# Designs tried in a protein design chat: VHH binders against (R)-2-hydroxyglutarate dehydrogenase (hgdH). Part 26

Target 1, 331 residues: (R)-2-hydroxyglutarate dehydrogenase (hgdH), of Acidaminococcus fermentans (d2rju7)
Amino acid sequence: MKVLCYGVRDVELPIFEACNKEFGYDIKCVPDYLNTKETAEMAAGFDAVILRGNCFANKQNLDIYKKLGVKYILTRTAGTDHIDKEYAKELGFPMAFVPRYSPNAIAELAVTQAMMLLRHTAYTTSRTAKKNFKVDAFMFSKEVRNCTVGVVGLGRIGRVAAQIFHGMGATVIGEDVFEIKGIEDYCTQVSLDEVLEKSDIITIHAPYIKENGAVVTRDFLKKMKDGAILVNCARGQLVDTEAVIEAVESGKLGGYGCDVLDGEASVFGKDLEGQKLENPLFEKLVDLYPRVLITPHLGSYTDEAVKNMVEVSYQNLKDLAETGDCPNKIK
Short names: E, the ipSAE of ESMFold2; O, the ipSAE of OpenDDE; V2, 0.75 times the mean of E and O plus 0.25 times the DockQ between their complexes.

## First folded at step 6 (VHH; framework vhh_7xy4_2)

Design n7 (from k2 with D103P S104D; at its last look DockQ between E and O 0.81; V2 from the best seeds 0.00; counts 0 for: DG spot H104)
Fold by ESMFold2, look of step 6:
Structure n7 (fold): chain B 331 residues (1-331), chain A 121 residues (1-121)
Amino acid sequence: as target 1 above (331 residues)
Amino acid sequence: QLQLVESGGGLVQPGGSLRLSCAASGFTFSSYAMAWVRQPHGKGLEYIATISYSGSRTFYSDSVKGRFTISRDNAKNTLYLQMNSLKPEDTAMYYCARTIRVPDGWTYDYKGQGTQVTVSS
């Protein structure tokens, strides 16, 4: 079984190889994404492909895969919108995805951004990197044990974030559209209004539902405590970017951290040093450093997340090849 | 045994109103977000509205926003849809649905048998 794995970074290679010991595939890992005819043609001689979210299995590339004799399309992602699923089914491609791989990875990044904003470590270390060791008033911080932390969205990731903040001594409250049982030891489930009114730190872990629009609106921000910290490591569309910029500029938000942006494909993954960004909202966000922290969609770029993505993808391929089905089949 | 039983449909004139009800049994109704969806004859399901487990948050599709109101009574295990300013294009079978979370959003793991709403002169 020959498997072409797209979008593999050098640091991930040992994980792909180690996970393969249990499966014995003939794997080739490339840094390229599936985004052109040329990168689709790289699959010549391969039985299966493993995609990432920046791999576009559109009609053109699926036609190429069919002509080349590719049999299985796997994606090491929870999202599947980068695959033309209807056309792939028409061509007879079995497909599978990875629905869950590490809630801890994403929760930890959100906690990290919140703590960097609370304790001003980005500001402070940027200055000491330039040999400035003076202590100033901006560095004065509230300890997290004296904070209320609000978690919006109490799925697996939100609950891990709640547990971590609780373990650090914070008072933790949270909101979800579902009643969440079994969280009483580390989180009090409350209304969204109560999260907004009481929280010194709010972290967003809700899904994006197109019909519902953004969660973080001007009204949401108006109801937050003055000087509160907001973090979004979930989906960029959950946040009205212009509203957040205004809130940071006015001091309504003391800090904003994110791992995602609405429209992030225009900047994430690119080296744009020394260039003006075409999106003026992203330009303003960058200019607000260190009150605004941006990581470029790193939530799943960890040892455990990559290991889980790869192991599940290899198992999905085994299941599809041996039985024609798997628990994670895209239907 | 999980059951969702819709009622309150019927024939109304354009501009009229109807109130739909959904009786739920066989699960802890007050723990779930609930939805209304509809199916025009010969077409697929169309999302209408969702209400959180407590009733504190509601969400509506653009096609019904401002005209329909979703509500619930957790003591009676009942979901409601108040439909005002009805239009011929609102004609459909209306279903009460239980929602569940999936990795990229929400989906429905159960819907009832439906109640027909017809808007015609």
Scores: ipSAE 0.531, ipTM 0.845, lowest interface PAE 1.8, mean pLDDT 93
Fold by OpenDDE, look of step 6:
Order: C-alpha cells, then sequence, then structure tokens
Structure n7 (fold): chain B 331 residues (1-331), chain A 121 residues (1-121)
C-alpha cells in the first residue's frame, strides 16, 4: 500500500520510517500541508493519505482524492475539524484519527509557558542575548510554590499538567464537566468560578465543542485574578483572542501563553519575519511580547508524541484495509 | 439496571412554558454530566443543553439559549429542563441523556424513552 504523509518535518522522518518497519508500507513523506489543489494532487497513485493539523480535507481536496483513487484518509490528530467528515463519508472514504498521543508533550509545554511567564525568562534571556544584563523591576517574580494553579479540563493532558504543577509545589485546583476520580492527591476539583477566583495561573486543556463556543470569554477573564497568567495549548477556538489582548493590555492578565491560535493556519509554519501580519489580532499578540508568548503549535512536536501518532495511524490504516473498521474510525 | 425516565412533556401554546424532569436510577447520578437532547419528527437528534456533574456549569445550544435552563438535583437523582418562551420549532421528542467524554468531545451512552413536547396554537 502506498501512503502519502503530509506535513512531515525532516526531524520526524526517521520516526515515520522506523515505525513503518513493522507495517511495510510504501510511504512518501512530504513537508507540504494539504492546503491547495496542488498539494491534493500529490496523492496521485497513493492508496492512503495521512494528514495532520492544518491539512484541510475540504470538499475540493476530497473530490481530488476521489478522482485520483485514494481509498483511505487518516489524520494523526485527535481533532478532526480540518476534515469535512460528512462529505468524506458521502464519498465513501474510510477515515481514522489518533485520539491520544503523549499527554506529556502538551502538558509540559503548557507548564513551560506558564513558568516562562511567571519567571519572565523569555524577557530576561532575550535581553541577555543582546548583552543587556541589567536587572529591572519587571523581572521580579513569584515562585510557583506560592501560586494556585487552575486547570480547566482534567482529561489526560490536564491531569498531567496538574501533576507537574503539584510536583513543583503549587496548589492545584481543577475543573471538568465530568467528575474525575483518583486525582485527589494532586488536584482538588472545584467549580470554574472558584478556579477563576483563586488561580494565579490558569491552563486550558478542554476540548473545543463548537456548540459551546469559546471558554475564555470576557466574562471568564473578568473573573480571573488581576495579574494572573493564562495558558492555552489546547485549541485556538477556546479563546476570545480580542478579549485576551484587551486583558493583557489592561494588565488584567499578567501574561498569556499559547500554542494555538484561532486561524493559526495563516501564520503557523511560515517565516514572516519583518512582515506585518494580515490578521491584526495576531499582530497585536506578537506585539505584546514578552507578556504574550506564542509557540507555533509545538505541543505534539516531540519524539514520543510523533512516534505515538505515527504508530497509531499506521495501525489504523492496517485495520481499515484488512477489516474495513478500526477502533479509531471516524464515525 | 440503568434507567432514565423523562416526564413533563405535553401540548403548550406558543410563548408557554414547560418543565421537564428526568429521573435517573441504576448509576451514580452525581458523577455524570447530563444532557437534554431533542428529536423533531423526521429530523435527527439535536443537542439542547448539558450540565456538569456537580451542576456548577451549564451549556446551551444557540437555539435555546436564554429560553431554556438545565438544572439538576443530585440528591434526588433528577435532571430538569425549564423551557420558557416556547416556539413551534421546539416541538420534538425530548430525551435526557447521560453524557460521557470522548477523545474530541462529548457523547451520550444512555438516553431515556423521551417525552413529547408539542408547541402549537
Amino acid sequence: as target 1 above (331 residues)
Amino acid sequence: QLQLVESGGGLVQPGGSLRLSCAASGFTFSSYAMAWVRQPHGKGLEYIATISYSGSRTFYSDSVKGRFTISRDNAKNTLYLQMNSLKPEDTAMYYCARTIRVPDGWTYDYKGQGTQVTVSS
């Protein structure tokens, strides 16, 4: 079986190849994202495609795949919003996703951003890199052990984040729509309002549900502690970007760390150094450095996470091909 | 045996109000998020509202936001839906559903037999 893998970075290629030893696919890995007609046409002669975030299997591209004789569409992501699933089904494409990969990858990044904002390391290291070694008032910091950390979303990633913060000595509280058992030792479950009221740091690890909209709203921000830090490494849609900008500008938020943006495909993966961003909100976010820290969706950019998502994707494909079904079939 | 039993449906005029109840048994009700969903005749299942396990957080679809209120009494193992300002388009079979987490969102693993709500002049 011939498999085209999109959005594969050079550093990831060895992992794709190593994992393939077990499966024996004829794989082609390309750095290109599925985001144009031309990139869809790259699938000519292939039986399956493996997509990632910001690959868009829209109606146009799906039609191209159908015309080309592509049989299977896989995404190595938990999210599937980038796929027109209904249309894909209409066209008869079996699809599969990767519901879970390394929760540590994302959790650790969230913690890192929080700590960078808390200790102003981005600010200080950028200055010393320019040979400015002066200590100023902005560099004054709190210790995390004196902080209350609020975790919104206590799934696999949220729980790991909670554990890490707890390990660092913080008081950790969390909120989830569902009751989570077995976390009492490192996280106290409370209401969202209590999280907002008490937290010095809030990290979001909730799923995005379209019907529910953004979690971080103006009301959300209003209820937070003055000077609190917010971190979003989950989904860009979970955050009212404009509201966050206003909060940072006003000082309501002491800092904002994000690995995701609503509409991130327009900027992530691109070198736009020296250019003005088309999205004015993104421009403002960037301008708010060092109070705003943006990583370009690096949550899963780890050896373990990549290995997991590739292995699961390969297995999904195998199962679909052999049985017509798999545990991670997109329904 | 897990059971969800809806009640409170009926015929109402536009602008009227109804309060639906769902009696839960056979599981630890207070540990689960619960939802109301509805199915108009000849149409698919539509999400209405969800309430967290503790009742501290609620979510609504845009179609019912500001008009419907989901609530729960964990001591009574009962889920409620207060429906105000009812419209003809609210006519449907209404179900309470036990909500569970899936990798990218929520789903329902159990739902009741439903209660019919008809809004008509």
Scores: ipSAE 0.749, ipTM 0.904, lowest interface PAE 0.5, mean pLDDT 95
ESMFold2 (binder alone), look of step 6: mean pLDDT 89; pTM 0.885

## First folded at step 7 (VHH; framework vhh_7xy4_2)

Design q1 (from n2 with T107K; at its last look DockQ between E and O 0.76; V2 from the best seeds 0.66)
Fold by ESMFold2, look of step 7:
Structure q1 (fold): chain B 331 residues (1-331), chain A 121 residues (1-121)
Amino acid sequence: as target 1 above (331 residues)
Amino acid sequence: QLQLVESGGGLVQPGGSLRLSCAASGFTFSSYAMAWVRQPHGKGLEYIATISYSGSRTFYSDSVKGRFTISRDNAKNTLYLQMNSLKPEDTAMYYCARTIRTDEGWKYDYKGQGTQVTVSS
């Protein structure tokens, strides 16, 4: 079984090799993404491909794969919108994805951003990097044990975030559209209004459902406590970016942290140092540092997340090849 | 044994109103988000509305927003859909559905038998 793996970073290569010991595939890892006819043609002689989110399995590239004799399309991602699923099914490609890989990776990043904002570490360390050791009033901080932390979305990731904040001594409340059992030791499930009214820190872990629209609206922000911290490491579409900028500028939000942006493809993954950003909202967000912290979709870029993505992808391929089905088959 | 039983459908003139009910049994109704979906003749399922477990949050498709109201009575294990300003395009079989969380978002793991709504003059 010959497998071409796209978008592999040097740091990930040992993980691909180690995971393959249990499977014995003939793997080739390339740093290239599936994004041109030329990169699609790299699959000549391969039976299967493993994609990333910046790989576009569009009609053109799927036609090339069919001509080349590629049999299986796997993606080591939870999102599948980069694949033309309907056309791939018409061509007869079995497909599989990785729906879950590390809730801890994402939750830890959200907690990190919240704590950096609460304790003013981005502000303070950026000043000491320039040899300014003066202590000022902005550095004065509330300890997290004196904070209420609100978790919006109590799925796997939100529960891990709740557990971490609880372990740090915070009072933790949370909201979900479902009644969540088994969380009572670390989180009190309350209404959204109560989260907004009581929380010093709010972290967003809700799914994006297009029919529901954004969760963080102007009304959401208006109901938050003055000077509260907001963190979004879930999906960029959950947040009205202009509303958040207004809230930070007015002081309604004391800080905003994110690992995602609506329209992030225009900036994430690129070195734009010294350049004006085309999206004026993103330009404003960058200018609000250190009250705004942006990480470029790093939530799953960890040792455990990559290991799980690769292992599950290899297992998905084995299941498809041996039985024609797998638990993670793309519908 | 899990059951979802829809009722309240019928024939109505354009501009009219109907109220659909869904009686739920065999599970803890008050713990689940619930939805209404419909299937127009010869077409696939179409999302209509969702309501949270407590009833505190509601969501609507653009095609029905402002005309339909989803509600629930957890004491009676009953889901409702109030349909106002009905149009011929609303003609469909209407289903009550239990919503669950999955890795890909939300999906329906049980759907009732449906109740027919026909809007014609």
Scores: ipSAE 0.492, ipTM 0.820, lowest interface PAE 1.8, mean pLDDT 93
Fold by OpenDDE, look of step 7:
Structure q1 (fold): chain B 331 residues (1-331), chain A 121 residues (1-121)
Amino acid sequence: as target 1 above (331 residues)
Amino acid sequence: QLQLVESGGGLVQPGGSLRLSCAASGFTFSSYAMAWVRQPHGKGLEYIATISYSGSRTFYSDSVKGRFTISRDNAKNTLYLQMNSLKPEDTAMYYCARTIRTDEGWKYDYKGQGTQVTVSS
């Protein structure tokens, strides 16, 4: 079976190849995203495609796939919004997704951002890189073992984040819409208001639900402790960006770390050095360094996360091909 | 056996109010997030509101925000929906639904038989 894999970075290619040893596919990995007619046409002669985020299997591209004789559409993501699923079904495409991949990848990044902000390492290392080794008052830090860490969202990623902070000695409290069992040893479940009131660090790991809107609002921020740190490695839409900027500017927030932005496609993946950003809010965020730390959606950019995504995708394809079904079939 | 029994529906004039109740049994009510959903005649299921397991957080659809209030009494195993400023477009069968988290988002694994709400002059 011939498989076209989209959006594969050079550092990921060895993982795709290594994982394929077990499956024996004829794989072609390309750095291109499915976002044009031309990129869709790349699937000529292939039996299956493996998509990622920002690959758009819209009606036009699906028609191309159908014309070309593509049989299977896979995405190595938990999200499936980039696929017109209804139309794909109409065209008769079996589809599968990857519901879970390395919660540690995202959790560890969130913890890293939190710790960088807490210990002012971004600030300090940027100075020493310029050969300024003076110690100033801004570098004075609270130890995490003396902090209360609030985790909003106690799914797989949130739980791992909670475990990591707990392991570092922090007092960890958490809130979820659903009651989570078996976490009492490392996380105390409390109300959101209590999380806001008590936390020195808050990290967001909740899903975005359009109808529910942003979790981090002006009201949310108002209830936080003065000087508290906020981290969002979940979804950009979960945060009122303008409100966060204001909070950082006023000192309400001591720092903000994010791996996601609402409208991130305009900036992430691009070298815009020396340029003014089109979105003025993003410009402001960048200007607030080192109190604001932005990573360009790197949460799943790890060896283990990529391995998991690829392995599950290959297995999905195998299952679909052999049985017509798989546990991760898009319904 | 798991049961959700809705009550409180009826006929009301536009601008009127109703309070729906849902009595839960057969499971640990306090451990589950709960939701209200509705189905207008000839239409699909529509989300209305969700409340966290503890009752500390509530969520509303835009269509009912500011008019409806979801609440719960875990001691009584009861879910409530206060509906104010009712409109004709609110006419539907209203269901109490137990909510669970899945890999695809929030889903309802159980719902009651429903109670009819009709808003008409």
Scores: ipSAE 0.765, ipTM 0.918, lowest interface PAE 0.5, mean pLDDT 95
ESMFold2 (binder alone), look of step 7: mean pLDDT 88; pTM 0.878

Design q2 (from n2 with T107Y Y108F; at its last look DockQ between E and O 0.88; V2 from the best seeds 0.00; counts 0 for: pae E 2.1 > 2)
Fold by ESMFold2, look of step 7:
Structure q2 (fold): chain B 331 residues (1-331), chain A 121 residues (1-121)
Amino acid sequence: as target 1 above (331 residues)
Amino acid sequence: QLQLVESGGGLVQPGGSLRLSCAASGFTFSSYAMAWVRQPHGKGLEYIATISYSGSRTFYSDSVKGRFTISRDNAKNTLYLQMNSLKPEDTAMYYCARTIRTDEGWYFDYKGQGTQVTVSS
């Protein structure tokens, strides 16, 4: 089975190779993304491809894959919107994805951003990087054990975030539109209004549902405690970016951290140093550093998350090839 | 045995009102988010509204916002849709659906047989 893996960084290669010991595929890993006719043609002679989110299996590229005899389309992502699923089904491609990977990867990044904002480490280390070691009043911090942490969204990732904050000594409350059983040892499930009213730190782990709109609105922010911290490592569309900027500028939010932005494709993955950003909201967010922290969609860029994504993709391919089905098949 | 039984449909004049009900059985109703969807004749399913397990949060499609109200009575295992200011374009088969969370969003894992709503003069 010959497998072309797109968008592989050099640091990930050992993980692809180690995971393959159990499967024995003939693997070629390339740094290129599936985003042009030319990169689609790289699949000549391959039976299967493993994609990433910046790989676009659109009509053009799927037609090329069909012509080349590619049989299986795997994506090592939880999102599948980069694949024209209906057209791929019409062409007869079995497809599979990775619906979950290490929830710790995303939860830990969210906790890290929250703690950096709570303890002012971005502010402080930026100053010491310029050899300024003076301690000032802005560095004074509340210990997290004296904080209430609100978790919005109590799926797998949100529960891990809740467990981590609980382990640090915080009082943890959470909200979900579903009743979540089995969390009582580390999290009290409450209403959204109670999360807003009581929390010193709020971390967002809810799914984005287009028809429901953003979760973090101007009304959401008005109900938060003055000076509270907000973190979004879930989906950029969950947050009204302009409202968050206004809240940070006014001091309503003491800090904002994110790993995602609505419209992030215009900036993430690019070196724009020294340039004015086209989106004025993103320009303002960057200017609000260190009260605003932005990581460029790094949530799954960890050893365990990559290992999970690769292993599941290899297993998905094995299942599809042996039976025509797998638990993670894209319908 | 999971069941969702819709009722309350019928023929109504434009501008009129109807209240749909959905009786649920065979699962712990009060633990699930619930939804209404509709299917106009010859068209695909259209999302209408969702309500959280406790009823504390509601969500509406743009096409019905301000006119329809979703509610639930967990003691009676019943989901409701109050439809006001009905228009001919609201004519459809209306379905009660159970919602479950996935990592990518909400999924309807079961829907009932539906109740027909017809809005005409």
Scores: ipSAE 0.457, ipTM 0.807, lowest interface PAE 2.1, mean pLDDT 93
Fold by OpenDDE, look of step 7:
Structure q2 (fold): chain B 331 residues (1-331), chain A 121 residues (1-121)
Amino acid sequence: as target 1 above (331 residues)
Amino acid sequence: QLQLVESGGGLVQPGGSLRLSCAASGFTFSSYAMAWVRQPHGKGLEYIATISYSGSRTFYSDSVKGRFTISRDNAKNTLYLQMNSLKPEDTAMYYCARTIRTDEGWYFDYKGQGTQVTVSS
């Protein structure tokens, strides 16, 4: 079976190849995203495509796939909004997705950002890189074992984050809309208000529910401890960006770390060095360095996360091809 | 056996109020987030309110925000929906729903038989 894999970075290619040893597909990995007619036409002669989040299997591209004789559409993501699923079904495409991949990847990044802000390593290392080795008052830090860490969202990622902070000696409290069982050894479940009141560090790992809007609002921020650190490696839409900026500027927040932005497609993946950002809020965020740390959606950009995504995708394809069904079939 | 039994529906004039109740049994009620969903005639299901397992957080759709209040009594295994300032557009079958989370969102795995709410002059 011939498989076209979209959006594959050079560093990921060895993982795709290694995982394929068990499956024996004829794979072609391309860096291109499915976002044009031309990129859809790349699937000529292929039996299956493996998509990622920024690939758009819209009606136009699906028609092209149908014309070309593509049989299977897979996405190596949990999200499926980039696929017109109804139309794909109408065209008779079996589809599958990857519901889970390395919660550690995202959790570890969140912890890293939190620790960078807590210990002022971004500030310090940026200075020493310029051969300034002076120690100043800003570099003085609280140890995490003396902190209370609040985890908002105690799903798979949130739980791992909680475990990591607990392992570092922090007092960990958490809040979820749903009761989580079996976490009492490393996380105490409390109300959101209590999380806000007590936490020196808050990390967000909640899903975005459109109807509910942002979790981090002006009211949320107002209730936080003065000087507390906020981290968002979940969804950009969960945060009122303007409110966060104001909070950092006023000193209400001691720092903000994020791996996601509301409207991130305008900046992430682009080299805009020396340019003014179109979104003035993003410009302000950047200007607030080192109090604001931005990573360009790197949460799943790890060896283990990629391996998981690829292996599950290959297995999905195998299952679909052999049985007409798989556990991760898009229904 | 899991059961959700809604009550309190009826006919009310625009601007009126109703209070819905949902009696839960057959599962640990206090361990689950709960929601109210409604289905107007000829339309799909709409989430209108959700409450956390402990009752400490509530969520509302824009269509009912400021008018409806979801609450729960875990000791009584009961979910409530206070509906004020009712509008004709609120006419629907109202269901109590046990809510579960996925990484992408919330869904319900079980709902009751429903109670009809009709808002009409």
Scores: ipSAE 0.702, ipTM 0.887, lowest interface PAE 0.6, mean pLDDT 95
ESMFold2 (binder alone), look of step 7: mean pLDDT 85; pTM 0.856

Design q3 (from n2 with D103P; at its last look DockQ between E and O 0.88; V2 from the best seeds 0.69)
Fold by ESMFold2, look of step 7:
Structure q3 (fold): chain B 331 residues (1-331), chain A 121 residues (1-121)
Amino acid sequence: as target 1 above (331 residues)
Amino acid sequence: QLQLVESGGGLVQPGGSLRLSCAASGFTFSSYAMAWVRQPHGKGLEYIATISYSGSRTFYSDSVKGRFTISRDNAKNTLYLQMNSLKPEDTAMYYCARTIRTPEGWTYDYKGQGTQVTVSS
């Protein structure tokens, strides 16, 4: 079985090779994404492909894959919107994805951004990088053990974030639309209003449901404590970006951290140094550094998350090839 | 066994009101978010509203916002939909659905038999 893996960075290669010992595939990893006719043609001689979110399995590229004899389309992502699923089904492609991987990867990044904002480390280190070692009042910090941390969304990732903040000594409260049992040792489940009223730090781990709209609205922000910190490492659409900008500018939010943006494809993965950004809201967010921290969708760029995504993708391919089905089949 | 039984549908004039009920059994109702969805004749399912396990949060599709109100009574294991200012385009089979979380968001793992709502002069 010959497998072409797109969007693989050098640091990930040992993980791809190690995971393959249990499967024995003939793998080739390329740094390129499936985004042009030329990158689709790289699959000549391959039986299967493993995609990333910036790989576009559109009609043109699927037609090329069919002509080349590609049989299986795997994606090492939880999202599948980059695949034209209806057309792929028409062409007869079995498809599978990775619905779950290390929840710690996302949770840790959210905690990191929150702590950087709480302790002012981006502000301070950006100044010392320019040889300014003066200490000022903005650097004065509250210890997290004296903070209440609110977790919105208590699924797998939110529970890990709650556990980490609890381990740091914070008082942790959380909200979910479902009753969550078994969290009492590290988190008190409360209403959203109580999270908003009591929290010094709020971290968002809720899913995005298009019909429900954003979770972080102007009303949400108004109810937060003055000077509180907000972090979103979940989905960009959960946050009204204009409202957040206004809240940071007014001082209502003491800081905002994110790993995602609504419309992030226009900037993430690109070197735009020295250029004006087309989206004026993103321009404003960047200009608010260090009160605003942006990481470019790095949540799953860790050893454990990559290992999980690769192992599950290899197993999905094995299941599809041997039985025609798998638990993670894209339906 | 898990059951969702809708009731309260019927024929109503435009501008009128109806209240739908959904009796739940066979699971811990108070632990789940619940939803209403509808299906107009010959068309696909349309999302209407969702309510959190405690009732503290509600969500509505744009087509019904301001006219419909979802609520629940956890002591009676019952979900409700108050439908006001009804329009002919609200004519559909209405279903009560149990919501579960998925890695991508939420989905419905069980839907009742439905109750017909017809809005006509």
Scores: ipSAE 0.499, ipTM 0.823, lowest interface PAE 2.0, mean pLDDT 93
Fold by OpenDDE, look of step 7:
Structure q3 (fold): chain B 331 residues (1-331), chain A 121 residues (1-121)
Amino acid sequence: as target 1 above (331 residues)
Amino acid sequence: QLQLVESGGGLVQPGGSLRLSCAASGFTFSSYAMAWVRQPHGKGLEYIATISYSGSRTFYSDSVKGRFTISRDNAKNTLYLQMNSLKPEDTAMYYCARTIRTPEGWTYDYKGQGTQVTVSS
């Protein structure tokens, strides 16, 4: 079976190849995203495609796939909004997704950002990189074992984050819309208000639900401890960006770490060095360094996360091809 | 056996109020987030409100925000929906639904038989 894999970075290619040893596909990995007619036409001669985020299997591209004789459409993501699923089904495409990958990848990044802000390592290392080795008052830090860490969202990622902070000696409290069982040893479940009131560090790991809007609002921020650190490696839409900027500027927030932005497609993946950002809020966020730390959506950019995505996708394809069904079939 | 039984629906004039109740049984009610959803005649299911398992957080659709209040009594295994300032467009079958997590958000794995709410002059 010939498989075309979209959006594959050079560093990921060895993982795709290594995982394929067990499956024996004829794979072609390309860096291109499915976002044009031309990129859809790349699937000529292939039996299956593996998509990622920002690959758009819209009606036009699906028609191309159908014309070309593509049989299977897979996405190595939990989300499926980039696929016109109804139309794909109409065209008779079996589809599969990856419901979960390495929760550690995202959790560890969130912890990293939190610790960087807590210990002012971005600030200090930027200075020493310029050969300034003076110690100043800004570098004085609280140890995490003396902190209360609040985790908002206690799904798979949130739980791992909680475990990591607990392992570092922090007092960990958490809130979720759902009751979570079996976490008593490392996380105490409390109300959101209590999380806000008590936490020195808050990390967000909740899903974004459009109907609910942002979780981090002006009211949310107002209830936080003065000087507290906020981290968002979940979804950009969960945060009122303007409110966060104001909070950082006023000192209400001691720091903000994020791996996601609302409207991130305008900046992430681009080299805009020396340029003014189109979105003035993003410009402001960048200007607030080192109090604001931005990573360009790197949460799943790890060896284990990529491995999981690829392995599950290959297995999905195998299952679909052999049985006509798989546990992760898009219905 | 899991059961959700809605009550409190009826005919009301525009601007009026109703209070819906949902009696839950057959599962640990206090461990689950709960939601109200509605289905107007000839239309799909519409989200109204969600309440966390403990009742400490509530969420509302824009269409009902400021008018409806979701609440729960875990000791009584009961979910409530206070509906004020009712409008004709609120006319629908109302369901209480047990809410579960999905990779992309929330969904409902079980809903009751429903109670009819009709807002008409």
Scores: ipSAE 0.743, ipTM 0.905, lowest interface PAE 0.5, mean pLDDT 95
ESMFold2 (binder alone), look of step 7: mean pLDDT 88; pTM 0.880

